# Designs tried in a protein design chat: VH-VL binders against Ras guanine nucleotide exchange factor D (gefD). Part 18

Target 1, 231 residues: Ras guanine nucleotide exchange factor D (gefD), of Dictyostelium discoideum (Social amoeba) (q8is19r433to663)
Amino acid sequence: GSNIIAQQITIIDNEMLMAIPPSQFLHKSFSKESKSPQFHDMVSKFNEWARWTSSEILSKEKLVERVVTLSFFIDLAKSCVELGNYNAANAIVGGLNHSSISRLKLTWERLSTKVTQDYDRLLSLFDLSMNYKNYRDEIKSTKAKIIPYLGLFPKDLIAIEEGNDNFTNNNLINTEKFRLLYQTIKKIQSYQQPLFTFKTSEPIKQYLKNISNGLSEEKDFHSISHKLEPR

## First folded at step 20 (VH-VL; from i6 with heavy chain V55T)

Design j1
Fold by ESMFold2 at other seeds, fold request of step 21:
Structure j1 (fold): chain C 231 residues (1-231), chain A 118 residues (1-118), chain B 112 residues (1-112)
Amino acid sequence: as target 1 above (231 residues)
Amino acid sequence: QVQLVQSGAEVKKPGASVKVSCKASGYSFTRYGINWVRQAPGQGLEWMGWISTYTGRTFYAQKVQGRVTMTADTSTSTAYMDLRSLRSDDTAVYYCARDRWYEGMDVWGQGTTVTVSS
Amino acid sequence: DIVMTQTPLSLSVTPGQPASISCKSSQSLVYSDGNTYLYWYLQKPGQPPQLLIYKVSNRFSGVPDRFSGSGSGTDFTLKISRVEAEDVGIYYCMQQIELPYTFGQGTKVEIK
């Protein structure tokens, strides 16, 4: 079921999160892969989760199978949220929201009411408005383990760097800027906690690590989508 | 402080309509959907429908399908339930309740008594 | 529609004594995500319902630990280890696995 797959995704994502040293967030190091290889590994996997979602749905030529697959990925995103893995949940939602998927009207209209409600709830959680306010409020939850959406930290760090001068009006070091940067790094480190709650399933983990080898390329998504549902 | 505050009691004749309001405060209104649940005098709870305050999508109980319209006004953080063609068995207390997803209905309005009588 | 059946419908309890309420669903409340969508609410006199337990056994925030839920599949139980005067009211089980959401008939709990 989707909870078992979500657990393995969370193990994989947490291993990558644990591997990122704080130096990769300093001095905008995240902008250069050579300066932030572990950060970029996790970003790459985030994009792979998204592409996996879209590609799997598009691989189902029969409508019934496509509906089951769409339902599974909505359930999977929800299961990730329940485990506190907002990074993978957001990636999967991104894949569901790809234009080549959202246009599949025959597929979407056949979802159960429960799955349809869950999709709307995922959309509200990851809504972009007000600087991701709903997501930022959610991550203050009391869940024992949180894997945050990492894409927001570069955005926050750039905003601090470019919104604050290095020196005050009196040419003294602006200690408030550096305090804000430190607080963000400390927040990232607070999420870097070991997982003890899930048992690894090596067959499932191996499959999830190797999904990139069989996925359709994004450049082909629209052509495949049109072939499946021409209208 | 999270609150749902509903409009006041209504007395209506059969065939009329009623529109109950549910004003949310203390949280981002579009973050969570709204359920409507009613309770006839001396009876249990009956789910009437659900609205996503984010997308505007609605699902209604079959018993009231065709007679109910649920809406959400994001500018005022207010959900509405409009029940038409009222009959005496619509006499009930109507509650709005926040949809906290898999946690259930975590915050309820105080209830709105609707009495349908000749 | 899923029918939710509660027993007993009424319960008189000496203060400080345990209470137990049963709820049976007409079909399994287990979903393919591994969750069981069974909930408990308390409606105190003159008040709206309030959430006690979600997904069978999880206490909602602020609910005292004297409340516990258990069960599986179609058979569920709410237990109050030591009933207090503030626990008086009508207890409802509810399913949220499919629409329409449905409630049990209610169990009225009173103090002797």
Scores: ipSAE 0.882, ipTM 0.954, lowest interface PAE 0.5, mean pLDDT 92
Fold by ESMFold2, look of step 20:
Structure j1 (fold): chain C 231 residues (1-231), chain A 118 residues (1-118), chain B 112 residues (1-112)
Amino acid sequence: as target 1 above (231 residues)
Amino acid sequence: QVQLVQSGAEVKKPGASVKVSCKASGYSFTRYGINWVRQAPGQGLEWMGWISTYTGRTFYAQKVQGRVTMTADTSTSTAYMDLRSLRSDDTAVYYCARDRWYEGMDVWGQGTTVTVSS
Amino acid sequence: DIVMTQTPLSLSVTPGQPASISCKSSQSLVYSDGNTYLYWYLQKPGQPPQLLIYKVSNRFSGVPDRFSGSGSGTDFTLKISRVEAEDVGIYYCMQQIELPYTFGQGTKVEIK
């Protein structure tokens, strides 16, 4: 079920999160893969979770199978939220929102009311309005483990770096800039905690690590989508 | 801090309509949906419907399907339940309750008494 | 629709003594995500309902640890280890696995 898959995704995402040294967030290092390889590994996997979601739905020629697959990925995103893995949940929601998926009217209309409600709840959580206010409020939750949406930190760090000089007008160290940088990095480090609650399933973990090997490329999604549900 | 405040009691005749308001405060209104639940005098709780305050999507209980409209106004952080063609057995206290997803209905309004009599 | 049946419908309890309320559903409340969508609410006299327990056994924030939920499939129990005066009211179980959401008939708990 979706809870078992979500647990393995969370193990994988947490391993990548734990591997990112703080130096990869300094001096805009995340802008270059050579300076931030572990950060970029996690970003790459985020994009892979999204592409996996879209590709699996599009691989189902039969409407009934496509509905089951769409339902599964909505349940999977919800299971990730329940585990505190907002990074994977947001990636899966991104795959569900891909234009080639959102247009599949026949498929979406066949969802149960429960799954349809859950999709709307996921959309509200990851809404980008007000600088991701709903998401930012959510991660203040009482969950013991949180894997945050990693892509938000570059925006925050760039805003601090570009909005503040290293030195004041009086040629003194700008301590406010470095306080803001420190607070952001400290927050990232607060999420870098071991994960002890789930048993690893090596067959499932290997499948999830190697997903890209069998996925359709995003450039093909549009044509596949139109074959499945012509206008 | 988090509150749902409902409109006041109403007395109606059979065939009339009632519109109950539910004003949210202390949280992001579009973050959580709203359930409507009613309770006839001396009776249990009956779910009426649900609205996503983000998408505007609604689902209604079969018993009131065709007579109810639920809406959400994000500019005023207010949900509404409009029940038409009232019958005597619609006499109840009507509650709005915040949809906290898998945690259930965590915050409830104070209730709005609707009395339908001739 | 899923029918939720509570027993007993009324309890009189000596202060400080335990209470136990049963809830049976007409269908399994277990979903493929690993969750069981069974909830408990308390309606104190003159108040709206308040959430006590979500997904069988999870106490909602601020709910005292004398409340515990258990059960599986179609059979569920709410236990109050030591009833206090503030615990009087009507207790409802509810399912959230499918629409329409449905409640049990309620169990009125009173102090002797």
Scores: ipSAE 0.873, ipTM 0.946, lowest interface PAE 0.6, mean pLDDT 92
Fold by ESMFold2, last read:
Structure j1 (fold): chain C 231 residues (1-231), chain A 118 residues (1-118), chain B 112 residues (1-112)
Amino acid sequence: as target 1 above (231 residues)
Amino acid sequence: QVQLVQSGAEVKKPGASVKVSCKASGYSFTRYGINWVRQAPGQGLEWMGWISTYTGRTFYAQKVQGRVTMTADTSTSTAYMDLRSLRSDDTAVYYCARDRWYEGMDVWGQGTTVTVSS
Amino acid sequence: DIVMTQTPLSLSVTPGQPASISCKSSQSLVYSDGNTYLYWYLQKPGQPPQLLIYKVSNRFSGVPDRFSGSGSGTDFTLKISRVEAEDVGIYYCMQQIELPYTFGQGTKVEIK
């Protein structure tokens, strides 16, 4: 079921999160892969989760199988949210929202009402408007473990750097700027906690770690999608 | 503080319509959907429908399908339920309740009494 | 539609004594995500319903620990370890596995 797969995804994502040293967030190091390799490994895996989602749905030539697969990935994103893995959940939602997937009207209209509701709830959670307000409110929750959407930390750190001068009008050090930077780094570190509650399924974990093998390339998605549902 | 505040009691004749409002405050209105649930006098709870405040999608209970329209106005953070062709057995207290996803309906409005009588 | 059946429909309890309410569904409430979508609500006199328990056994925030839920596929129980005066009202089970969401008939709990 989707809860077991979500647990293994969360183990994988947490291992990558734990491996990122704080130096990779300092001095905009995240802008260069050579200075932030562990950060970029996690970004790369995020993109893999998204591509996996789209590729698996597009691989199902029969409508019934495609509906089951679409339903599974919506359930999987929900299971990730329940576990506090917002990074993987957002990646899967990104794959579901790919133009080659969202256009599959025959597939989408055959979802159950429950799965359709869950998809709308995922969309509202990851809505980008008002600087991801819904997501930012969500991660203030009391969940014991949170794996945050990694992509917002560089955005926040850049905004602090560019929105605040290093010195005041009186040429004194702007200590508020540096307090904001420190608090953001401390918040990132607060999410870097060991995960001991899930049993590893080694066959599933290895499959998920090697998921890029055999996936269709994104450049082919539109062509495949058109052949599946020409309208 | 999170709350849902509903419009006041209404008395209607059979065949008329009623539109109940549900104003949300204390949270991002588009984050959570809204369920509508009614309770006839001395009876239990009956789910009427659900609306996504984000997409506007609705699902209605079959018993009221064709007579009900649920809407959400994001600019005023207000959900509405419009029930038409009223019958005496539509007499009930109508509740809006916030859809907290897998946690259920966590915040309820105070209820709106709708009385349908000749 | 999934029928939810509660027993008893009425319960008189001496303060401080336990109470137990049964809820049975006409079909399994277990979903393929590993969750069981059974919920409990309390409606105190003159108030809207309030959430007590979600997904069988999870106590909603702020609900006293004297409330507990248990059960399996179609057979569920709400227990109150020691009933207090503020616990008076009508208790409803509800399923959220499919639309329409359906409630049990309610169990009125009162103090004797």
Scores: ipSAE 0.873, ipTM 0.950, lowest interface PAE 0.6, mean pLDDT 92
Fold by ESMFold2 at other seeds, look of step 20:
Structure j1 (fold): chain C 231 residues (1-231), chain A 118 residues (1-118), chain B 112 residues (1-112)
Amino acid sequence: as target 1 above (231 residues)
Amino acid sequence: QVQLVQSGAEVKKPGASVKVSCKASGYSFTRYGINWVRQAPGQGLEWMGWISTYTGRTFYAQKVQGRVTMTADTSTSTAYMDLRSLRSDDTAVYYCARDRWYEGMDVWGQGTTVTVSS
Amino acid sequence: DIVMTQTPLSLSVTPGQPASISCKSSQSLVYSDGNTYLYWYLQKPGQPPQLLIYKVSNRFSGVPDRFSGSGSGTDFTLKISRVEAEDVGIYYCMQQIELPYTFGQGTKVEIK
């Protein structure tokens, strides 16, 4: 079931999160892969989760199989949210929202009412408006251990760096800027906690770590989607 | 403080319509959907429908389908339930309740008494 | 529609004594995500319902630990280890595995 796969995804994501040293968030280091390899490994995996979602749905030529697969990925994103893995959940939602997937009207209309409700609930959680307000409210008090959406931290750090000078108008060190940067990095570090409750399934974990080997190219998604549902 | 505040009691004749409001405060209105649940005098709870406050999608109980419209106004953080062609067996207290997803209905309005009598 | 059946429908309890309420569903409430979608609500006199237990056994925030839920599949139980005066009201089980959501008939808990 989706809870078991979500657990393995969360183990993988947490391993990558734990491996990121704080230096990779300093001085816009995240902008260059050579200065932030562990950060970029996790970003790359985020993109793999998203592409995996879209590619698997598009690989199902038969409508019944495609509906089952779409349902599974919605359930998987929900299971990730329940475990506190917002990074993977957001990646999967991104894959579901890809234009090549969202256009599959025959597939979407055959979802159960439960799965359809859950999809709407996922959309509301990851809504972009008001600087991700719903997501930011969610992570403040939801669970003791979470894996946050990693892509939001570079946005926050750039805003602090671009919105504050290193020196005040009186040519003193701007301690408020550096306090804001420190608080953000401490927040990231607060998420870098071990997992204690999930048992590893080595076959599933190995499949998930090698997922890129079987994915369709994103450039092909549009063509595949139109062959599956021409209207 | 999270709160759902409903409009006041209504007395209606059979065949009329009623529109009950449910004003949300203390949280992001589009974050959570709204369920509507009614309770006839001396009876148990009956689910009427659900609305996503984010997408506007609705699902209605079969018993009221065709007679009910649920809407959400994000600009005023208010959900509405419009029940038409009222019958005497629609006499009930109508509750709105916040959809907290897998945690259930965590916050309920105070209820709106609708009385339908000839 | 999934029928939810509660027993007993009424219960008189001496303060400080335990209470137990049974809820049975006409279909399994286990979903393929590993969850069981059974919920308990309390409606105190003159008040709207309030959430007590979600997904069989999880106490909602602020619910005292004298409330516990258990069960699996189609058979579920709510227990109150020591009933207090504030626990008086009507208890409802509910399923959230499919629409329409359905409630049990309610169990009225009174103090002797």
Scores: ipSAE 0.878, ipTM 0.950, lowest interface PAE 0.5, mean pLDDT 92

